VH-VL binders against q54fm4. Designs and how they scored, part 6

Target 1, 189 residues: q54fm4
Amino acid sequence: MSTAPSPTITSPTQTSPVVINKSLICQDSTVSNGVQIAIGTVLHPRSSIIISEGAGPIIIGENNIIEELVQIVNKSPEPMIIGSNNLFEVGSYIECKSIGNGNVFEPKCKILKNTIIKDQCSIGAGCIVSEDKICENNTIIAQTQNSQIQTTSTLPYDHHSSIHMTHLELLHKSIPLFHTIKKTPILEK

## First folded at step 27 (VH-VL)

Design m2
Fold by OpenDDE, look of step 28:
Structure m2 (fold): chain C 189 residues (1-189), chain A 121 residues (1-121), chain B 109 residues (1-109)
Amino acid sequence: as target 1 above (189 residues)
Amino acid sequence: EVQLVESGGGVVQPGRSLRLSCAASGFTFSSYGMHWVRQAPGKGLEWVAVISSDGSYKYYADSVKGRFTISRDNSKNTLYLQMDSLRAEDTAVYYCAKDSYPLWFGRFDYWGQGTLVTVSS
Amino acid sequence: SSELTQDPAVSVALGQTVRITCQGDSLRSYYASWYQQKPGQAPVLVIYGKNNRPSGIPDRFSGSSSGNTASLTITGAQAEDEADYYCNSYDIEDRHLYVFGGGTKLTVL
């Protein structure tokens, strides 16, 4: 009775942690002169970061995810400043004064001019943040059947951060496989 | 080795003008934002102004806005600060500092030794 | 305007650990940079980002942040560490591009 060799359980190849040491800007993204993008930030195809004539620069922090068809526009003579760890989902329009850290902008949402989004906010799909509005930390704007509502999140920041980093790591691995990347200087914050 | 050397400091009367220079070497000057930071005698550090790598953008502290002008000549690797309508409160050691980024929002990774400006009657 | 506050003076015994703290609203959103300044000298960057040290800075220097605070820690203070230390951050709300703390004088005993 030939004892069939026990299948060698190949231990899952510990994929070495992806070291994020650069920005990832797809070739078919549009980026104006005067835009500064920090390390880890990802610009998907057909995204645009535009400085209008006479407008101030746009400064984008670390580890942002800017998805397809996202439009970030500065029309103000003052700098537009975006922090770190933000997710801009497909088709979102951003014309804000400033954005902090750890925010989520769901698909096709609109942030209108002179708006301030602070930290850990969530703007729901298709929602509109009106001009001159200040969204305090942990603000949630969502669309219901009948109206746009605003509430405050009680979720810990750490959960969002871990998910975001996982997403970012995946993108840094996957995007270069399918898209041509612009040569960008390594900027470390 | 990165070097920043300020010059142009001196003693001036209130209302007068002074121009400071900062000679840069040891790095690609045209690739980085540059700053002026000042320190009054016995006081802390105060940010004064920034200029982007290509000179397209300039911003100032409120305390000097409208009176000071930051500029640069990348062909000469030199940063400038034109100071007009000087006040007693402008008395300070003025440092040029290199930003780690082309615009700003980085860190002051290198500093000059400073030049002293004294505004007195 | 967003202000960064520091203790004006702290002391540490030789070989001991000291923490210099900076506090301000801007620190909730941005990491602090720390600068060391010895008498008659220009400031020197010692810590930036989450916990990054420039080349040439000893490993006894470290940075941390929590809430609206940033801290510079010197583990095993040396005599040469006696200096003024300044924190720096960016004020996004008031567009004060750079704000310094008032500085902390560190005395090594």
Scores: ipSAE 0.386, ipTM 0.782, lowest interface PAE 1.4, mean pLDDT 91
Fold by ESMFold2, fold request of step 29:
Structure m2 (fold): chain C 189 residues (1-189), chain A 121 residues (1-121), chain B 109 residues (1-109)
Amino acid sequence: as target 1 above (189 residues)
Amino acid sequence: EVQLVESGGGVVQPGRSLRLSCAASGFTFSSYGMHWVRQAPGKGLEWVAVISSDGSYKYYADSVKGRFTISRDNSKNTLYLQMDSLRAEDTAVYYCAKDSYPLWFGRFDYWGQGTLVTVSS
Amino acid sequence: SSELTQDPAVSVALGQTVRITCQGDSLRSYYASWYQQKPGQAPVLVIYGKNNRPSGIPDRFSGSSSGNTASLTITGAQAEDEADYYCNSYDIEDRHLYVFGGGTKLTVL
């Protein structure tokens, strides 16, 4: 079996649209009891979703991509809510209050406690979103040589969401070829 | 609205150097990756180089590695291409192109009109 | 291999449907973007991802993919669709690098 993109992401003109109906959680990922993960979300090897002692649940929406060494940690007694269609790239650290939809967290960025990330934000590699910060829709945070900058994306989320779905479909087809998958997926349909 | 204007093209002898500029307006220049793409007369498109939004990451096509240097000055909203040791095969129209993200998409959503570089004796 | 291979030329009768193909190993993992270039003009993005059109691109343009092949389809071809068409994707070994196909000249008869 080889990896290949296929016509599984369709426009209205396609004859056989495809729907992702399961999550994909690699066996060597770590997921605390009390984490809910919705349909379509992919956990790569060595990623972790951890509820600290005495902390509240973590609820993760649909179609997220959680890459290797990503750590999502709730240390607050309140629930942590993560929406849909987010990309968490290698080694990012997430201790937010909430994250909306369609966001990109580039490698090794850190999202600190009690932060609120809304929709279609991009957090650049190695960037730090400080405690209590609120990132409004379409916020881009990037690292420079001497500072961290913030601006607003000029592209509509439709462009981002389409590349995300092609990435997600590739992962659902390719990851099972190379990694062992947890047999009883957490909180699936 | 987004506008990209290339300049600095011209006729130059082989072995010499040339510096191209691309003036950007209508968007926050410092938030996006930028590319150079070239097209030899009568031929196809060839990707040349990319620079990240803050200038910290740079990548080059094999055909230009070691000879070309991409750079940017975010205070002037300007992208540069320093071309050293020019060869006849570097003759092309050079386009400045905007990425929709710092580097991730490789979606060239806005292009300049290009500037012609001719390398001949 | 990082090459993207396109047929150098394709013809279509006015109002008919044409498909332009692009083949390469990277297309097993990534979707292609498609650019239209008319003589003397800069390229214009017409399709990205599987089948997404930027604002202002006519509905007659669509994209598809299968295996290592991406396709650009123009249904009901118009005279103004006569142009060169380039596919573009990431390099198979380094997603920070980009590769264009050789281009396909579309002639509308």
Scores: ipSAE 0.006, ipTM 0.465, lowest interface PAE 14.7, mean pLDDT 82
Fold by ESMFold2, look of step 27:
Structure m2 (fold): chain C 189 residues (1-189), chain A 121 residues (1-121), chain B 109 residues (1-109)
Amino acid sequence: as target 1 above (189 residues)
Amino acid sequence: EVQLVESGGGVVQPGRSLRLSCAASGFTFSSYGMHWVRQAPGKGLEWVAVISSDGSYKYYADSVKGRFTISRDNSKNTLYLQMDSLRAEDTAVYYCAKDSYPLWFGRFDYWGQGTLVTVSS
Amino acid sequence: SSELTQDPAVSVALGQTVRITCQGDSLRSYYASWYQQKPGQAPVLVIYGKNNRPSGIPDRFSGSSSGNTASLTITGAQAEDEADYYCNSYDIEDRHLYVFGGGTKLTVL
C-alpha cells in the first residue's frame, strides 16, 4: 500500500507499548539492496536509503529515527556506517562517510560526502556540513543570518538517550496503526 | 521566558461541557508536544492528554477518553481542552504543560498556573 | 502493572539526607522525571533523565535508578524543600502513555 492515509485521519486509538525487537520500515520508504538496518530503527514514509551504482553498502545501527523525505545516499565505493540512536529529521540529506551515536540532524540539513560525524552532535536546520569535514563529539552546528557557527553542547549523554528512547517507543506503537510495514530479511541484521 | 496561562475554568453542573484554553509564549509553540495534567483537590497529579506538535496525534487517559478532546491552534499559540459530559470526579485544577523537546513526548519542563474546574450540582 | 508506587510520606531532619523512591515496571526501561510541588503552586521539574537538574535547581537534588526503582535524593535538606514530590514515566503497558506516582509528602523536621 503506497498511498498515504487521508489528511482527515489524525487520531490513532490508544494502544499498549511495543517491545522494540525489530526495525520498523514503512512500505512506502525506498531502500536499496545492500542496506542493513539493525533492531529498533524506524524509517518513516517517503524516506530513502540509496546505494548508487558502484557504491558500497550502507550499514545502519540500532534505534535510529529516520523521518519523512530524509535521503541517505552512499555514492562512495567504501561502506557508509551509521551508528545508533540518531535522529534524522524531515528532509535532511546524508552523504557521509560515517556517523556515530546520539546525533540530531535537524530538518533539511545537508551532510556532504566523506564527512565524519562522531557522537552527540547537533546539526541545525538547513546547515551544511562540507565534504571531508570531521565533527568531533558534542559539536553543535547552527545557522545565523548568512553564516554557520560551531560550538560545543553541554547536555549529558544519558539525558538524550532517555528522551530518544521514549520517542522511539511511541513511534513503534503509533506508526503501524497507519502504515504497512516492510518485512524483508535484507533490511535487518 | 516561557509562559503558559490557562483559562476557562469555573463551576459547572454534571453533564455540561467546558472548554479550557492555554495561551503559550516565549517559545516556538508549533515545535513541541503539549499536555494537560490535572490534580483533584487534595490529591496527586494525573496525566490527562497529549497532542503532538502538528496536532496529528492525540492520546488520552482512560478516565477521560471519549469525553475530552485535546486540540491546538498553532497560528494562535493556543492549546485547548474540550471537556464534555463532565462528572464530579473531573473536579480538579487543570494544568497545561510543555514537552521538553521538539517532536518528543515525556517531560514537562514548563507548567502553567492551572485553572480550577469544579463540577457540582 | 503500569502504576508508579511512592511512599505517601517521608520525613528528614534539617540538614540530613533523604531518599524518595518510585517503583514500577516501566522504570526498568525508562528514566523517571521528578517534580516538586509546594502548596498552592504548580509542579516544578527538579530531576530528569538519570541525574540531570534543570537550571535553578540546587545541587543537593540528585537522581538515581536501579532495576525497577528510581530515587530522588536530597542531601542537606533545607526547610524550603518541604513539598510534595511526584515521579513520572512512560507507561510500558500504554494504558495512559504517561503516569505519575501517587506523590510523596516530604516533611523537614
Scores: ipSAE 0.000, ipTM 0.450, lowest interface PAE 16.0, mean pLDDT 81
Fold by OpenDDE, fold request of step 29:
Structure m2 (fold): chain C 189 residues (1-189), chain A 121 residues (1-121), chain B 109 residues (1-109)
Amino acid sequence: as target 1 above (189 residues)
Amino acid sequence: EVQLVESGGGVVQPGRSLRLSCAASGFTFSSYGMHWVRQAPGKGLEWVAVISSDGSYKYYADSVKGRFTISRDNSKNTLYLQMDSLRAEDTAVYYCAKDSYPLWFGRFDYWGQGTLVTVSS
Amino acid sequence: SSELTQDPAVSVALGQTVRITCQGDSLRSYYASWYQQKPGQAPVLVIYGKNNRPSGIPDRFSGSSSGNTASLTITGAQAEDEADYYCNSYDIEDRHLYVFGGGTKLTVL
């Protein structure tokens, strides 16, 4: 019985580099007026960036990935500032004072009010960063069977950055093929 | 070509008020945040205030908070700085600067030539 | 409060390389922008982001960052590069918003 060789699915060689020169916001995302989103940042469908009544603006840097069901909410009269190269995974809830660069927020994690997340942090799935907490650079928060633990990462940032950029390029190429894209972020009240 | 032209500077006594203007051209004024930055004689640069593209948000340096008011008229492509309760330490060249983003936290990609404000008794 | 510090003055021989450094905690999280100011003139943006030059800025200008520092490098200094240079960054944690360094006077010899 000659086992027919499994067809080697040749992944199409990405022939041309994807130029990330604008933000990519899906039509099915919800974005309040007063939200600034920089170049390269991607908002997936069913994501939301909300400014409560009387609250300050939300500033989001470059090359962020905001996945489905992510909620970013500002309830403070002060601006909420999010840096660049962050990954917000499905269902994460963000109500921070500020977030730096190169952070990963795993699915359904919660960042509560007035928190400061610095750079290159990883917040595990379902984990909760309590109010007013400051996460220093390279902080890892993870959930065990019995408790939430905190440690410091020793992994080099460069590797994470490379993967993130590849992910962004893929999203910028693929998302417009399957989803309607907003022309511009709504910035005017 | 982007142009920013400040006006309204002059000599005033402490406690008095002065209003600065910045006329913008060469770009879509209503699409960008605008700033005031000042420089005391022989000193460095100091950020003063920012206003969002649509004027909805305003923020100030602590040194001028409660005394200065930033505003804009997008129909006239003009930025304003109302300066009340002026102090000697407010003496400076005042620059208007364009933000690269609609709100702020971009770069100051264009600057005016500045207008001199002198507060002296 | 966040502060950015710069050397008050540096010198470079014509055609040589000079590095102007800015130091501050905010630089750990945010890129610096650099502004050139010649006597009697308004500041001009020369470097921003990781290493971006605005249109019209010569390629001899470059930017870098490391730890809590940002640096502006001029490779092959020209006489016209004599000026004051200011770094700028953001102070988000304390809501100071914008912070300038004290400025560095560059003399070309």
Scores: ipSAE 0.344, ipTM 0.773, lowest interface PAE 2.0, mean pLDDT 89

Design m2
Fold by ESMFold2, look of step 28:
Formats: structure tokens, sequence, C-alpha cells
Structure m2 (fold): chain C 189 residues (1-189), chain A 121 residues (1-121), chain B 109 residues (1-109)
């Protein structure tokens, strides 16, 4: 499964200023009725945001990056709330109760039922956050050869945020060059 | 110009019911989530309930869950709050508020002037 | 519970800068909105998101957030800024409840 090009691109629009004033939702993503996505969030191809029968809505904040094959599923009658500036890398599975801001979910990690992920957490590739777990701010869960370990991040929030926004600006510029985009309604101010 | 006008407030005995209405104009009512927010006299604001733009999702503060019902009629641009089993602590000015989003995000960009509900013997 | 805490009163000299704060665990995960309420009137949204002003709100109003704290700053306070100010956020522990802070009465001296 392919992502937007990793090698350099030289299209005329690459040098233009990036103004993030909308969400960017690839046409071949799957989004249930009852999903709300705020400004700046990017959905890559073949990502899915699914509300199961009888389940509540999914409300997603600003400037998130949702990569290919990511699955976000709400099976609970309660709303699922996802904050802002989160990165969901390829193939991660999300069935949380809530996710805060500035988190990274590395490839193929699984965030299971009723979990609460607060802020600036990093969930390592292939790691599993078990049902009902609460990950407090700055939690790092990483996979070693045969175990998961948990520790606390020492990286400042400002450093992570600037890297994320640079990545997001690149995606808003580059993705429309290679993918068809869903129309997003313009809300009145 | 966006306008929200609440009505249906009044004085009522504990244990009785009232139905509040909010008439909306100046925007596409069916595109936005709607809220009820209340304020007891001389006190702060308290969120009460929300309904999504198409009415498919409804959520309530714990203090009113099971007693209050939010609803909307998009053909009449009207939001409703059915208030059953009223208690003295429900005494407040009730505001109708427009969300900025079709579901909600808690950004109440327009408010009505409110209608007073007084629950007393 | 993830209640929002505001100082009940703050004063500022005319033309000076004041900061009104709002504190709570939910503000780590969700941005606050700020509402101005003058006596006998409905609340008015003055700041939402990080630092967005609805049309018609003066440039002297700005918002910021850091950690579990959100702030509303009024630069060059005017007499008409005397009001109650409420922050509002989604309650992280009750996923379908919006909570308001207790309000801050701003007095312009």
Amino acid sequence: as target 1 above (189 residues)
Amino acid sequence: EVQLVESGGGVVQPGRSLRLSCAASGFTFSSYGMHWVRQAPGKGLEWVAVISSDGSYKYYADSVKGRFTISRDNSKNTLYLQMDSLRAEDTAVYYCAKDSYPLWFGRFDYWGQGTLVTVSS
Amino acid sequence: SSELTQDPAVSVALGQTVRITCQGDSLRSYYASWYQQKPGQAPVLVIYGKNNRPSGIPDRFSGSSSGNTASLTITGAQAEDEADYYCNSYDIEDRHLYVFGGGTKLTVL
C-alpha cells in the first residue's frame, strides 16, 4: 500500500506558501456519517473512520495526520473524542474512549477499547494499549524484543509541535498533487 | 443576521413539566448542532444538552439526564427542550446556543436572550 | 472530575493589560472558548480555538494556552470590557459534557 511520495517532488506548487484553512480528506478514505473533522486534519488514502451500528459519533480536532490503513472505530454509544496535532501512522488501530493532543501512534500499534490517551504520548510500533488503560501525559510505550516498556518523555512540547506542523504543511501542499480530495463544506463564521 | 429567540418559560410547581422553544433565523439551522445552557439567578453558566444538526445524536448533563429531552424540527427552524420532573434547582434562565459545527465542538457562537424558568411552590 | 477553575474577580486600570486564567485537566486536551457576559445580557463568544476572534470582537482580546491553563488577555482595557468572563471546555472525564468555569468578574478601574 502506497503513501504520498517519499522522494523529493518538484511540482510548481511545492514552493508556494501553505495556508491551512481546511481539512484535507482523500476521496478513497472511508468516513462514516456522524464523524466530524476539524480544520487542518489530513486523511490519507485507505484510512477509515467508522461508527459501528448503534455507536456514538467521532469528533476529531485540528491538524491531525491520519496515515494510510489507519482504522479509527467507535463501537461505544458514547462519543469518541480525539484532540489536535496527533499523528496516526500507517496501519494503527484506534478504538479509544478519548485521545488528547500531540500524540504519536506508530505503525500498527493498537489502542483498545475504553482507553484514555492524554497528551504528548508516544505509542511505539506494534505496541498494544490494553482495554481501559489510561496513558497520562508524556507517556512513552515502546516495544523491545519480547516486552513493552513504559517511561516518561523528556522532550519539550514546543519541539514536537513545530516538527508536526512542518509535516502537516507539506502534506497540505503535496497530497492534492497525487490524490483526489473530498469536498469539505465551508462553515460560516 | 443570526437570531435565536427562546420562549415557554414561566413559573411552575416542582414535579411538573415545561417545554421550551427556540426559534432560529438568519442561518442554515439544519447545518449546525444546537445546545441548551442555563444560568441560575446570580450564578454561573451550566451546559444542559446538545443535539446534532440532523437530530441523530443527543447528549445531556448528568443533572438533567432522564428528565429533560432535547429535540429539533428542522422544517420549522425550531429547537425544543422538554423538561419533566422539574426541581427547584432547575430554576434558571435557559439559553439556546448555536454550535459552530454540525455535531458540536462547544463553540457557542450565537446565543438567544434566554427565557426564565422558575420552579417553586 | 475535570472542573474549570477561574479566579472570581480581577481588576485592571483603564488602558492597562489584564490576564484572566482558567485551569483544569481538560484544557491539556481541548482548547478553551471564552465568553463575555455583561449584566442582563446573554453571553458573547470572544475567543475560540487557540486564538481566534469572531468578527466584531476587538483586537485587544487574545487567547493563549499552556499545559492545563488557558488565558484570556485584554490589552488596553476599556470601560466597556467590564463583564463576567467564562471559559468553557469539553470535560475529559465525561465525554458528552461541556463545563464552564465559575466565571471571573472583571472590574475596570
Scores: ipSAE 0.315, ipTM 0.713, lowest interface PAE 4.0, mean pLDDT 85
Fold by OpenDDE, fold request of step 29:
Structure m2 (fold): chain C 189 residues (1-189), chain A 121 residues (1-121), chain B 109 residues (1-109)
Amino acid sequence: as target 1 above (189 residues)
Amino acid sequence: EVQLVESGGGVVQPGRSLRLSCAASGFTFSSYGMHWVRQAPGKGLEWVAVISSDGSYKYYADSVKGRFTISRDNSKNTLYLQMDSLRAEDTAVYYCAKDSYPLWFGRFDYWGQGTLVTVSS
Amino acid sequence: SSELTQDPAVSVALGQTVRITCQGDSLRSYYASWYQQKPGQAPVLVIYGKNNRPSGIPDRFSGSSSGNTASLTITGAQAEDEADYYCNSYDIEDRHLYVFGGGTKLTVL
């Protein structure tokens, strides 16, 4: 196993978050300096993406949906990396090492520190992914009356993708009608 | 037109140091992450290091970690690579490359022509 | 392993179609970028993302992905397309950040 390169922070954090063209960041969201958000990603009001003092940057991919009251927090000196096409539903808490693509984080779920969520996972409402856990592709975590259960999905990814894109399109059209959007530096895709 | 021009390459003995520079023009230098990528003679491309747009974050390949230091001067539109404790395996053409994003994980949308570093006894 | 693998060499007849494929676990999660390098020259970005071409790149170049693979396709190969082609992607799990394939030498016959 190759050792991960250690990040070096030698200067003050960026003066503002960087938003790639066609991202939708609501004014009422909180985003730390040092956060990079790619095209198509939506931050709802009252969401927060926070880099703790001395922590590494947060990089968020394309076409993510981050709903109200979602908290994404990096406390590690290592970068937090979130892929594309993820849905973070209301009140979810994310303190991960990395998240892949096409994942669903249902309301009030918690992803604790140093976790790795790969691709096409589903974390059920109120479920907790423990520290240092690795969720392999297609992992489903759900809460029953008695316990939290884990299984592997057999559903095709294509269905999630289609619905997600439709959802994104709707959000991009509707959110600006009701909320003020942050003006951020826009870079080319 | 985007231009990246590397300089500072040469022949050095093992254990010595060398500093490379990359002069950038034709774009807002301070808005983009910058990379060093190297290519040993007759070999493929190897990523070496990245620095964020404002220099706040730096990361290195394991092969150069602890020996190389990436830096930038945005007022001069210049990227640097300080190479210490050079080894024979560091022999390569060193390219500076522009990231399409301010931090990283974009694409290398522009490359310099490279500067040759030869480490030999 | 964050390794990206490519065939070391492929050939195509003039005017025909060729596909260069890159394989690796990272490609399941991330798009590949493709770079063309001619002898004695710096690499040039030719394809990135799902199927994006930078300005100045001919439309005969296209990109695709499937599973743990990414492919660069040249439809109607020209003599000037003879070059080395490198795929690139990200290594998040092992934090190598960037990884290149070994390169594919394309010969136009």
Scores: ipSAE 0.326, ipTM 0.768, lowest interface PAE 2.5, mean pLDDT 89
Fold by ESMFold2, fold request of step 29:
Structure m2 (fold): chain C 189 residues (1-189), chain A 121 residues (1-121), chain B 109 residues (1-109)
Amino acid sequence: as target 1 above (189 residues)
Amino acid sequence: EVQLVESGGGVVQPGRSLRLSCAASGFTFSSYGMHWVRQAPGKGLEWVAVISSDGSYKYYADSVKGRFTISRDNSKNTLYLQMDSLRAEDTAVYYCAKDSYPLWFGRFDYWGQGTLVTVSS
Amino acid sequence: SSELTQDPAVSVALGQTVRITCQGDSLRSYYASWYQQKPGQAPVLVIYGKNNRPSGIPDRFSGSSSGNTASLTITGAQAEDEADYYCNSYDIEDRHLYVFGGGTKLTVL
């Protein structure tokens, strides 16, 4: 593409409008054949999305943020389905059946096999969601000194979504400045 | 402009075979999953099969499993449905449908106008 | 294995609000998509995910989901909304299979 214009690079402190029309996958992430990643989702370095031998595909929706050392693994012959606007913080481990939208998985939490996480849940750092568990909308799981507790969140909606999208837009501006990016096609939203 | 044009429908006796084709244009065919969906006359929609963008994943409805084979030729921008051991219950308009994504999300965002298959003696 | 159940018919007065429902065990795990089919035409996607509209779909169409039920709501129904409406989702026991509801015929009076 000898005549294509050079891309505009903007640091986080020099704001420019962002149109998100692709996923952003760092070169040093690991992504199995059979993983689908929708528009806007960001994979940080050293994250991995792995399909085990004989397992079904992994389908990941839009505008997710997948931080360093996150592992998403499908070992089931069935498709694993992850929705949109989720934040997977450093080192979390995901082996779910499905995850809905707008969830936060805090560092090093573990989401075990055949679990269903719906919308706007928050899974605390180091917490474990046991096999086959269903977390209904707005579930908060957190650790105490000796155990995990579960409660229901009160109204984290529009402000949380705005913070997530602002974070995502900054990543789309900043990540390409500091990391090599895998080639990704532009898909319809 | 996305276009999907089905062909190969017709009247066939039970136990025989037909091959349907769907010619695609107006989009990068090799980037998207593709589906067949059918509709018996006067009845509702029934999903039939899906194939991933590179052809590596194929799934079928129980009603056609073992009798129908979905395939694609990305060099010809064409989706196929090989229908063997046809039954009267297979009589329907067959639509090809584009998925929004390389595997699938179940978002059939563009449909052809369909081709009629009639299975009768 | 699981099926999606829709009422076969519903009516709405011109300009009024109507809700079309879809029920099934799969909807506890997955969201529904909604398709509009006018007589003699191919279906058209009107809602996907929980409440996303494709480009060109009027904002009077909205979706919602609760428990095992998905709903398509048309606020201020117009004559051109008269059609069959189908929900679609993954099968709860077989994630790689899709299922459609039986369809709901919407009549605008």
Scores: ipSAE 0.120, ipTM 0.642, lowest interface PAE 5.9, mean pLDDT 84
Fold by OpenDDE, fold request of step 29:
Structure m2 (fold): chain C 189 residues (1-189), chain A 121 residues (1-121), chain B 109 residues (1-109)
Amino acid sequence: as target 1 above (189 residues)
Amino acid sequence: EVQLVESGGGVVQPGRSLRLSCAASGFTFSSYGMHWVRQAPGKGLEWVAVISSDGSYKYYADSVKGRFTISRDNSKNTLYLQMDSLRAEDTAVYYCAKDSYPLWFGRFDYWGQGTLVTVSS
Amino acid sequence: SSELTQDPAVSVALGQTVRITCQGDSLRSYYASWYQQKPGQAPVLVIYGKNNRPSGIPDRFSGSSSGNTASLTITGAQAEDEADYYCNSYDIEDRHLYVFGGGTKLTVL
């Protein structure tokens, strides 16, 4: 029985520095008028940032990763504000009042209306943050077999940030090779 | 060179109205959010209002909400502030300021020299 | 409401280093912008973001942040640096949008 060699997942060695000086928005993403996206932020194909009729603008900071099938929706007359260095994974739904910096939203999680997610939070796959909830800094929400639990992270933020930036650099390098990118103005901060 | 020139300031009685203007030049006016910031005599800076690049969105400080109206005419490169129901506490130098972004939450990268509004009986 | 607090006044000897600090909860999440204002003049942006200087601002000006604080540092203060300095940030949670510190008067001795 020839044991098939386990594919050595060679982490792609970043051989060339990637300059992140613009937002990267794929052509097949949907973005409403009134959405502001800062530099470094990446919108994957089939992502959507939608402002409902009569709703306020959506402002997104720098270096966010918005993956496929992510839906960011503002239905409130107030502005929706998203900070920087956040990861929105596949299929996550966001209808928040505000999101801070350095948060991770795992696949198919839901952030419901008027919620406030502060900084360095992690929302687990399929988890739901209820309406009007405030997640304090370093909040971890995870799904167990029987319930959704909440705890506080003890991990240093710096480590998380480094991983995020590496991921971001990879995306800026790879996405334009396979997808058509919308022309967007450079918003430097 | 970016230039912002405020006008329309003066002395008015409480309850009266005044309209300020800010003439912009040296940049694509229609591409940036614009702000009003005021400074009472001998006091600090207070944000008053913002208007998006295309005028679609307007927001105000609570202190002026319902009384002041921000607007713009991109064809004239001009920002306006209609001030109604003026109060003594509205006495200040009013600055127009350019946002670095089309909407807001950038920085105030350029300021006018300001125009003085005095509300006094 | 989110407030930004600054010392009302600080002094520095000519050629020395001074740090002006701004404190507030919003600074945990957002960078501060710093504005210099000389008497009878409009404010001028001197620092923004992590540590960005607009064109024309001397390199002796720098910005830093830690926890709920932001700081403007002048390394090698010059006589012309005597002015009021204001920090600015965002108040998103309370929807005030923008908030200024009370300002710090810097005297160069």
Scores: ipSAE 0.378, ipTM 0.785, lowest interface PAE 2.0, mean pLDDT 90

